# Designs tried in a protein design chat: VHH binders against q54mt0. Part 26

Target 1, 331 residues: q54mt0
Amino acid sequence: MRPISLRLHERPITQVLFNREGDLLFVAAKDKLVSLWYTTNGERIGSYQCGGVVYSIDVSQDSKYLITASADAKARVWDVSSGRQLDSTDFEVSARSIEFSQGDKQILVVTDQVMGCQAKIHVFDFDKDEVRKLNKSYTLPSPQCKITQATWGPLNKTIFASCEDGAVRIYCTEKRELIKTILDHNKLVTRIEWTKHRIMFMTCSKDGTAKLYDTKTLKLLRTFDTGRPINAAGISPLKPHVILGGGQSAESVTTTKVDASQFKVRFFHIVYGEELGGLIGHIGPVHSICFTPDGKTFATGGEEGLVQVNHLDESYFEFDDDLVYNPPVQH
Below, E stands for the ipSAE of ESMFold2; O stands for the ipSAE of OpenDDE; V2 stands for 0.75 times the mean of E and O plus 0.25 times the DockQ between their complexes.

## First folded at step 10 (VHH; framework vhh_7ubx_2)

Design S3 (at its last look DockQ between E and O 0.01; V2 from the best seeds 0.00; counts 0 for: pae E 12.0 > 2, unsure alone 63.9 < 65, placed apart)
Fold by OpenDDE, look of step 11:
Structure S3 (fold): chain B 331 residues (1-331), chain A 123 residues (1-123)
Amino acid sequence: as target 1 above (331 residues)
Amino acid sequence: QVQLVESGGGLVQPGGSLRLSCAASGFTFSKYAMTWVRQAPGKGPEWIATIFSGGSTMRDDSTKGRFTISRDNAKNTLYLQMTSLKPEDTALYYCAKESWIYDSSGQYEFDYRGPGTQVTVSS
């Protein structure tokens, strides 16, 4: 099937996210906007206007609440259906990462490290029944480096933080302390992605590798070397497949010639580590990848402001063979 | 040129019913989501409901039990069936094409909307 191309954002996509049902796609971008789309046909439902670059978003399990972290140093709670802002909290610096806990009772927010201000991991209690929905609970001791993402571990017992120094730092939520540091990457860790039920997690890095870990033992299970910076990963909930995307930003490249092939999203077998195929759909670095919960669809967001919604065909599910997608590029 | 024209508004007693219509032209109606919004005096616009091209709907909880959005693609017409009307439902009702934005100023914005039809609920 040909991908559905979503055109709205004129600046880089920062995150694509499906709701639990998979029928809604949220798109965050550097144009200060989050857009909402109907997955089935690519119709745009609405948009949420933030005051700065939107770095991170998440949606509640019931699809009623959207939360955003943005460069205007705010975390916001939105009513998904109406688009109304319901609540917000201010920080001293930009909010970079945001995520609902399992069960939607808490919200995790990471703030930037800037001169004179250390990165912080904030946890809020979320009360959907109150006017004030964000209630500060606690702040974790943060490292002396930038945190690119923080995400809840299994059953909310831990928080995983990806860092610019190549480390993943794991915090105990009960003790509110650092309990483990994984330092396997040689450059900035861009993303942490979980497998279904969070049995395993994958880290992506600017060092060109993605690494798969056992969540319980923290044992490294597999390394995927793509040779290019990896910004995003999508892990299939149905198949033992992972999709990796990235590429070098124009800012980091001294040459004017951009090879579009570097922006190919690549499919790998998660267990064996074999490359299964790829998809060319972007003309800039891929920044975000997300599967629908049912595993039948995945979305990619790129530097060029484009979102591709890809419906996987039956052959993908029937055969675990080489997968090559070369749909016509719609730019 | 996209044109939207609302009709069906009027004066009604509390508990009464009204059916609003929106005639659409200037675009392929069947391919776009349509939205009803309203604005009461002294208040900002309020989203009521959206119906997608495929017929699925999203609705605000405050009116979900009383208001029903529907469409007739053959007639290029959007409908809002209102029941159990209350004085607080008094507003100018607008139909809008496809997308909406709730901006940081607390206002709804639409790409296209009609001039609106007045609904007044009063005893």
Scores: ipSAE 0.254, ipTM 0.687, lowest interface PAE 2.1, mean pLDDT 90
Fold by ESMFold2, look of step 10:
Structure S3 (fold): chain B 331 residues (1-331), chain A 123 residues (1-123)
Amino acid sequence: as target 1 above (331 residues)
Amino acid sequence: QVQLVESGGGLVQPGGSLRLSCAASGFTFSKYAMTWVRQAPGKGPEWIATIFSGGSTMRDDSTKGRFTISRDNAKNTLYLQMTSLKPEDTALYYCAKESWIYDSSGQYEFDYRGPGTQVTVSS
């Protein structure tokens, strides 16, 4: 029952990601590596080395292609099984977010905002059948604000961008224009996470809240107030549960001691909003949380470089109130 | 001291078969992934396949259906069964402990590899 700990990375984890089958786990980090692991036993499969911090990754539906966004101002396409780099494209600044469209025909890339360069949202065509190359398609109008993440909306008809000013900005892909701005957070939005079938989405923010929305109407359904910065959410595909993780970075902490309780991951019931439990294990901010598509496993990645893989057993799925937690360890 | 010793190479005609073996010692063989790699003259290393401690495999598409990686944990031996051999399969074949790292300069990295066994496919 104990989590599998993956301790290869010595610098902050930026993303953990399972493939569609759930048997492969990808881990991106600030040590310029993406590592690949077998989910069931934590056995290392291989690593992909970039020229700079890897901020964001995604994997194709058939698990054949990995894409990476890196601080060396490159997006790259990799052959998952061989580790070989298949293509790369250069930007003027760091690539911050990357994601395949549903169906893997396009790739969404966000580039950073620095002095003299606005953030940009790029869309590339991806031809996995021919040369497996990135072919530029179009750019969306800049929000004139740093973008932390962009993600495809339902059926690839929209693109959602989470922004430093606390906004979520929604673009129409057909018209290639901004169609909605949601201004419900008062600090940086760190992530957007989808429920199964994208019927709802959740935003996470440094303002200490996560907010759940109906995708069709864009109505705010619930706010989860944890009182601490939220960097990541993992939404169960099987139960109405969310795992929230975060905490203040070491650079932002004003106290001389690090309180590990602020880094526990916390379980909430999405419908009722009640906290169901928590897990202590990370000694730094949690930056990424991901469930397998079957909902039986989830992974967490922290600033200290630790990745934990938790396999849920059948007794969890038999609870009358659908509660999921490893029991807290008493101090 | 990790030791890997390949055998089973040789000269074969196109369409032929070979079974390569890699005898392993100096570590707990059953607990590690094992890998076959080949290198043709004047070419860089080419990953062929990896078999994991639990028996799952990954292999390169270029040899799909022709090459099969397997292991015998009781004998501490890794195998590569090669069929339908082609002249382009001519290379030095070696085994490696654990899996690959593919670096940004286009090279595979391995901590421990054997000296290799030559496979030559010629009419």
Scores: ipSAE 0.034, ipTM 0.530, lowest interface PAE 7.2, mean pLDDT 85
ESMFold2 (binder alone), look of step 10: mean pLDDT 76; pTM 0.755
OpenDDE, look of step 10: ipSAE 0.027; ipTM 0.550
ESMFold2, look of step 11: ipSAE 0.000; ipTM 0.311
ESMFold2 (binder alone), look of step 11: mean pLDDT 76; pTM 0.754

Design S4 (at its last look DockQ between E and O 0.01; V2 from the best seeds 0.00; counts 0 for: pae O 13.4 > 2, unsure alone 64.2 < 65, placed apart)
Fold by OpenDDE, look of step 10:
Structure S4 (fold): chain B 331 residues (1-331), chain A 123 residues (1-123)
Amino acid sequence: as target 1 above (331 residues)
Amino acid sequence: QVQLVESGGGLVQPGGSLRLSCAASGFTFSKYAMTWVRQAPGKGPEWIATIFSGGSTMRDDSTKGRFTISRDNAKNTLYLQMTSLKPEDTALYYCAKESWTYDSSGYYEFDYRGPGTQVTVSS
């Protein structure tokens, strides 16, 4: 594999995201910028300047609209092609997570928990045909802790919220109430990732594990233990592979010596849970991983502001053992 | 051009068995995971099973004991063996390749799927 290195951002990458077609890569970072790239050649197309750290982004299915959540307490709607801001919604606190519903009819936004203000999940109506001011539809009850991410469940019937207390909370969108709580992690849940058609979901955690669940039954199917904080996961739509990334931030450690091996992107078999191999490319914690819908490419974003675009070789699709196996450091 | 063509559907009595086939063309079949889904009238699509390029499978629990997904890469064919069929299994069955999207109604739509084969379970 010849990764394409995208070097623009001078601050940590917060999210990498491919559009539906996979030909566009959006990159959000703490430098208040979202950048847009061609997937095929790594050429930068443009950028979207936000007023604060961009924590979360999503793109509509037709790739016409970009939405951003940022530290300046705003959710924004952008015209992808022109780079123009079309609309914005103000909150009292930082916006931490944002996602289009399936069908792009609604947008959910998570706001931060700060002193005097509880984390909330806001849902807005979105009209693709008439870019109007985001109209608030409803707000879900606060879990009384920070929410790191919220994401739509299958067919938008539920919303899944990852939380700092190690829980995943599931809300019914019709009843607008909490209906389930999964408490399997021992530390902050950093990310929820969906498999194809959202039949399964994976949770990532600072506890060093990723957990795979059946969406319908909420049964725990597999635990991946990396021994290091996990910030991001990518699930292949083509192969039974999961990519995990993370690592310990230098800010959180008392030592100046950082083991770079912890920043490896590690491949696991989704069914059996065994590690298949790993890729070295980052010199800091990996914060985001995303596959193209066709499964042929995945991108990683790291603390160092680097994005790696990995085009998978044909051999990847033929064999599972073509990955270089590096045994995990057992802690 | 990617093409998927399902066959093997029909009318069957409860408790009966059917074997569905999906003939694939226009792509290297062996390199891609394949999926069976079904859709009953008035209902959204339901995932049944996926078989990965390596041959491993994922299956929905509701049908796991009755339905088996398999593939023959030499024939570029995906199979779904259905046993102990129930009236509730009545649906249009689709085979699908890799990519998917969301439709305007919020349902999942495969980028590449066949026209489907009708399975009707009735006494």
Scores: ipSAE 0.000, ipTM 0.201, lowest interface PAE 13.4, mean pLDDT 88
Fold by ESMFold2, look of step 10:
Structure S4 (fold): chain B 331 residues (1-331), chain A 123 residues (1-123)
Amino acid sequence: as target 1 above (331 residues)
Amino acid sequence: QVQLVESGGGLVQPGGSLRLSCAASGFTFSKYAMTWVRQAPGKGPEWIATIFSGGSTMRDDSTKGRFTISRDNAKNTLYLQMTSLKPEDTALYYCAKESWTYDSSGYYEFDYRGPGTQVTVSS
């Protein structure tokens, strides 16, 4: 199957996300919309309209609830099927990152750092059976720098925060304290992505590298150097492959018309570290990459508002048996 | 211009059945998802179901098992088969081209919708 192009949004894509079954694709963008699509054929199901840029989304494991974080200083809970807003919570500043805990009992929200307001990490109870869905919140000690993302660690025992100063900060959820700071990047950490079962995690950075870590020991296992800012990673749940995407939208003397590949997404073998191939299709920086849980499909979202949905064929899944250096989705 | 015309509504007893139709014109019907929506007096629009161009469907949980959306591309017609009707199903039923946008103020927005057909379920 050829990639399916979704071009509803004309402003930068901030996140693409599949539900647990992989049949639904959610797309968040700076045009204040989250769009919902059927994965198989790319048909639009509906849209959720916020009052500001939508920076981050997540969907519950049963696919019944969508949560959104937006520049209008709100976190919202939506009924996925009907599109209705079920609840919202106001903050003093923009909400930048949002995620359900494993098991959907809690919601993690990051709010922005601006003059007079420190970045905060909020944890809410999620009460699906109550009228008010977001309840009983607490905050973690502020890292006192801007946070790009926070995500739950294995079994919800930790929270990982990717930070503007190049750090990954790890909090214990039981003690509500900072327990570790990893300072391996020299520029903003853009994203943390987990391997299947969260046994490893990958950090992406504007320093042009992605770094793979063992989750239990926090040992750095491998650095992937692309030479360009990395905004996003997609980790295959079935193959030892990662897709890295990014690029810089700022004017550059090295970015010319003849350098048409500056925004390609690039495939790497996680164990060997070698580049397996790449896909060209975006004409601006790639900001988000997501695999379906079955590993048969991935989506990419870019600065130009394009979303591409790539259905992988059987030859892709045979690649590692022979260790062949070809991109399986581009031919 | 897109035109949608609903029919098949009426008065029914609780437990009864109705089949609603939506005649579509002004666009290539087979290329687009189609949606049923209802609106009870004094309430906002409520999404019921969407059928995609390939025939798959997505339905609201509250009517799942009682309402079935279908389409006949040869007749440019969308259908809603309703069974086990309840007084709570009393509403004006509309079809819409494509799907919905739900805004943050609590209202559905539809680019193209019909004038609706009234369904009244009373004992």
Scores: ipSAE 0.012, ipTM 0.467, lowest interface PAE 8.8, mean pLDDT 85
ESMFold2 (binder alone), look of step 10: mean pLDDT 77; pTM 0.760

Design S5 (at its last look DockQ between E and O 0.01; V2 from the best seeds 0.00; counts 0 for: pae O 14.6 > 2, unsure alone 64.8 < 65, placed apart)
Fold by ESMFold2, look of step 10:
Structure S5 (fold): chain B 331 residues (1-331), chain A 123 residues (1-123)
Amino acid sequence: as target 1 above (331 residues)
Amino acid sequence: QVQLVESGGGLVQPGGSLRLSCAASGFTFSKYAMTWVRQAPGKGPEWIATIFSGGSTMRDDSTKGRFTISRDNAKNTLYLQMTSLKPEDTALYYCAKESWTYDESGQYEFDYRGPGTQVTVSS
């Protein structure tokens, strides 16, 4: 079955995200718009207009609330089905990353570092039964560098922050302090992705590598080297597979034809380390990848504004039969 | 060129019923979601319901249970069946191609819409 192409956005896609049931796809972009689609047929359900570039989104487990972080220095809460904005909060600077805690009781928001304002990780209580959805907040000690993403660790006991200096910084939520710094990348860490149940996590970096870690021990288990910047990873919940995407468009189409193979998404076996294959479809860097929770569908979003929705067939689920183990490589 | 023409509005007593129609042309009707919207004097557009190309629907809670959206793809026509009408339902009702966008000003926006048909519920 051919990929479904969604071509509403004309500016870079910043994030694609499925809801818990997998029947809804949210797309955030630099055109200040979040779009909502049915997964099965790619039909648009609605759109949410922010006042600035939308860098990050998340959706509640019941699929009733969308949260957005945007360049107009706001975090917003939206009613998914009607599109109505239910609440917002203002920051001093752009909001860069936003995520519900497991159980949807809290929301974390990352704000940017500019002109005398240090980067901050904010934690809000989320109260879906009140008119004001975003309540009491606290901040964590600033890492003193730009943060690209923050995400909740297992059981909401930690917060992991991916940073522009190549570090992953881990905070204790109870003590509100930094407890670990992992500095294994030599360029900006673009993304942290979790395996099912958060027993492992993967970091993506503009240094051209993705790194897989054991969450309990923080031991580096495997490095995947693609030779090009990695902006995004999608980890299958069904198979030990990861999809890596990225690239950097340095060439003008007018001057030199773009080699679309440099933007293909690449499939790797997480245990064996072997590349399984790839898909060409984007004509610019891939910025976001997400699997449905059932593992049968994944979406990709690119710099050119294209979103592709790929429904996986039986051959994907039989692909592992002839793989060769590659020992983990220390970075 | 997309053309949408609503009909079926009028004056009705509280508790009454009306069926609105929207005749569509200039595009492949069966392939697009279609939407009913209303706008009362002095207020912004209010989304009522959307029916998708496959027949599934999504509706705002304010009129759920009283208003039903449907479509006839053979006639390129969108319908809104309204029952149990109340004075607060008085508005200009129009259809739109595709579903809603909710803008930063707190209002619904629709790119392709008809001129509307007036529904007036007497007090």
Scores: ipSAE 0.692, ipTM 0.872, lowest interface PAE 1.0, mean pLDDT 90
Fold by OpenDDE, look of step 10:
Structure S5 (fold): chain B 331 residues (1-331), chain A 123 residues (1-123)
Amino acid sequence: as target 1 above (331 residues)
Amino acid sequence: QVQLVESGGGLVQPGGSLRLSCAASGFTFSKYAMTWVRQAPGKGPEWIATIFSGGSTMRDDSTKGRFTISRDNAKNTLYLQMTSLKPEDTALYYCAKESWTYDESGQYEFDYRGPGTQVTVSS
């Protein structure tokens, strides 16, 4: 594999995201910029300048609209093709997470918890035909802790919120109330990732584990123990494989030499939890991982501002020199 | 040498049924999970289902109600029973060997795919 290295951002990458077709890659970073790239050749198409750190992005199914959540307390809607801002919504605090509902009829936004202000999940109506000002539909009750991410459940019937207290909270969108709490992690949950059709979801945590759940039953199916903080996960739409990434930032470690090996992207079998191998590509913590819908490509974004685009294509099914098998460390 | 040979594809009318087979050789079939994948023209590969060595299965919901994966370890054969076929099911269907043995101490092997069998659903 010859990964395509995208070097534009000078600050940590916060999210990498492919569009539905997989031909476009969106990259959000702490330099207040979202960049757009061609997946095939790594050419930059353009950028979207935000007013603060971009924490979260999503793209509509037709790739016409980009939405961003940023530290300047705004959610923005962008025209993908022109780069023009179409709409924005102001909050009292930073916007931390954003996602289109299935069908792109609604947008959820998570706002930060700060002194005097509780984290909230806001849902807005979105009309593709009439790019109007985002109209607030409803707000969900605060979990009384920071929410790192919120994501739509299957058919938009639920919203899943990952939280700093190690919990995943599930809200009913119809009743607009908390209906379930999963408390299996011992530290902050960093990310929720869905399998295809959202039949399963995986949680990542600073506790060093990722956990796979059945969406319907909420049964824990598997725990992946990496021994290091997990910031991101990619679930292959093609194979029962999961890619995990993370690591501890140097900023958080005062006295210990940072082991670069911790920034390895690790492959696991999704069902059994066995480590299949790893890929070296980053020199800092990995913050985001995303597969293309066809499963042939995945991107990783790191603390060093680097995005790696890995085209797996046939090599995903064959020998790949860059994929190194490491036996799982039994903890 | 690992060999996978898919068969059973063909032209079928909407609503029809097909049973695909994958003949495996060159490895201990019973120790490996096996997978069906398909690729339609102009589209990327799509995972259909995996059957593990013990017989448990993982399936994509889009086809779960219509497609059934099974295996016969005695015959070293993987099957995909397809029912209620739709035009959108038109694709090249591949059999793939998973890259993990589940009865051994963690030996990693790369995946292998067969050449595929064409399924065409058309009126």
Scores: ipSAE 0.000, ipTM 0.204, lowest interface PAE 14.6, mean pLDDT 88
ESMFold2 (binder alone), look of step 10: mean pLDDT 77; pTM 0.755

## First folded at step 11 (VHH; framework vhh_7ubx_2)

Design U1 (at its last look DockQ between E and O 0.03; V2 from the best seeds 0.00; counts 0 for: pae O 14.2 > 2, unsure alone 63.0 < 65, placed apart)
Fold by ESMFold2, look of step 11:
Structure U1 (fold): chain B 331 residues (1-331), chain A 123 residues (1-123)
Amino acid sequence: as target 1 above (331 residues)
Amino acid sequence: QVQLVESGGGLVQPGGSLRLSCAASGFTFSKYAMTWVRQAPGKGPEWIATIFSGGSTYRDDSTKGRFTISRDNAKNTLYLQMTSLKPEDTALYYCAKESWTYDSSGQYEFDYRGPGTQVTVSS
């Protein structure tokens, strides 16, 4: 069946995100707007207007609070159902990444690196029962390079930061210090995605590869080489599948003819690494991919402002029923 | 061009009821969510309720369940049934195509609004 196309945004999509129930889809974009949609039919419930490009969003586990990070140097807390802004905090520079901790007790915010200002990782207490939602904060030691994303590790014991130099840097939350640096990519790491229960994680890079790691040991399990920049991954919570998306921006394209096949999202089997298929749905780079938690729906967001919502049918789930995960041999 | 025309307003005593109508044209009414909004003098727009194309409804708690939004897709008409009216419900009521945006100035914004119909609840 054809995907549901959401065509509200006229500038690049920065993030698509489902809530825990999977019935709500949030879309952030460079037009300063976050839109909220019902997943089943693609009807818009409302929109949240920021003062600058919205780079990153997250939603609380109970679906009551939306948090946004934007180019106007603010992190904001919103009431999901009414659209009303509940709180905000100001930074000196753009906020680039934002995420609730597991349990929604804290919020992680990354601020940009510009001339004269180092990138910072901020942690705030989130107090849902207070009028002021964002309270007491601390920062982690700066990696002294641009951070594309920070995300909580299992049980909130660590924070992972993906960086422009190709590194993934891991911090201990209790000691508030850097404890590990993984340097397996030779270009910017665009995204870190977790498998269910965070037992494995995947890194995406402009170097054309995605890499899968065991979270406990930090050992590299598999490299997926697509030959083109990877901006985003969606990891199925139900099947051993990953969807990879990306493509080069128009700014870096050196040809006069571009076809849509370079922007197709590609399906890979996580265990065997083989490509399972692809889906053409965008005419520009894909920037964000997200599965619903039940694994039956995924969304993609592209440079052209299009969001595609794909409800997977029975044939998708029959494709892999006979396969089991077998970890790759490490050397 | 999107056109919305409200009717059914008027003067009513506290505890009374009114049914507002909104006639829609210039778009495929059945494919869009529709919204009722009110605005009292000197105040910003207040979102009341939205009804989606499939008939499900969504409302702000400020009316405390006294208002019911409905639609008739065959007549391209949106309705607001108001009951147990209070003087604080006195406002200009208008319909809008689609649902709310909460803007950066702290106000609701709605696209393609009608001119509205006045509801006055005497104290």
Scores: ipSAE 0.708, ipTM 0.881, lowest interface PAE 0.9, mean pLDDT 89
Fold by OpenDDE, look of step 11:
Structure U1 (fold): chain B 331 residues (1-331), chain A 123 residues (1-123)
Amino acid sequence: as target 1 above (331 residues)
Amino acid sequence: QVQLVESGGGLVQPGGSLRLSCAASGFTFSKYAMTWVRQAPGKGPEWIATIFSGGSTYRDDSTKGRFTISRDNAKNTLYLQMTSLKPEDTALYYCAKESWTYDSSGQYEFDYRGPGTQVTVSS
């Protein structure tokens, strides 16, 4: 692999995200910036200045709109091409997670649990034709713990929320109620990642494990034990492979000794759970991993402010992966 | 130890100009992004501008037409040139080490903020 190194951010990367076409890479960081890059050559296109640490971003399917959640207690809508802020909404506390619904008709925002204030899951209507792009729709009843991420389930019928208590909570969007709780992790769940078409999802945790689930049955299919906190996962849309990354966070300390060996991104076979290999590309904890939709490229973002764009070569795809997951047919 | 010391604040009439300075020490200044923020009485901190190690700048829209951030790496100094000052610009202005990096020992160095310099715009 010949990675392209993107060097702009001088604070930890919080999220890397490709657009639908895979030609644009968005990078969010704790330096209050979102940067935009060409995937092909690693050239920077522009940036979006937020008022606080950017925790989460998402891009519309047409790549016209960027949404951001940040520590300044705001969700923002941006025009991707011009870099202009189009709309924003204020919260009482930091916004931690943000995501477009399938079809880009709604936006999900999670706010922090702080000083006795409960985390909240907010849903906004998003109308591209209106001057104001964010309109409050509803708020879900939230747990008595921090929510690290919320993401839309298949066809927007559910919302999945990863929590600090190790649980994944599933809400029905129609009833606006909690319908399921998965409690398989022993520590904070850091992230939920979907497979292509959202047939399966993977959870990452500070307990050092990633867990693969069947979306329909919520059955645990596989556990990956890495022995280190897992902050991020990338699931290949082409191969039965998952990339896991993480490491010890420096957030709780003023100084941290760096040991690059623990920041290796590791490749696993998604069905067998076998480790296939690894890549050393970061000298700090890996916080985010994302594949291009075509599965030919993946990006990683680390604590050191570095983004690695990895173009997978032909040899990667020549591996004989004949295993196809067939979900159980509910008779 | 990281130290940031702001100077150049004071009383100025509306429409006036001020140049703030921030003397930095205790870290490799040229490797870090630097930021100006301000806080008015009864208000929360407000971001003004950031200048990165490479010289690129990001500025708030409300002040970017009037305020300019710059740096002199040779002098380990950050600057904020303010023009067309308004009463609404009255605040305590802070210099901040916006970014962090690894030191020579392989440890993280995090951001810091100075004690601030008072700017008062009044007729």
Scores: ipSAE 0.000, ipTM 0.259, lowest interface PAE 14.2, mean pLDDT 87
ESMFold2 (binder alone), look of step 11: mean pLDDT 76; pTM 0.744

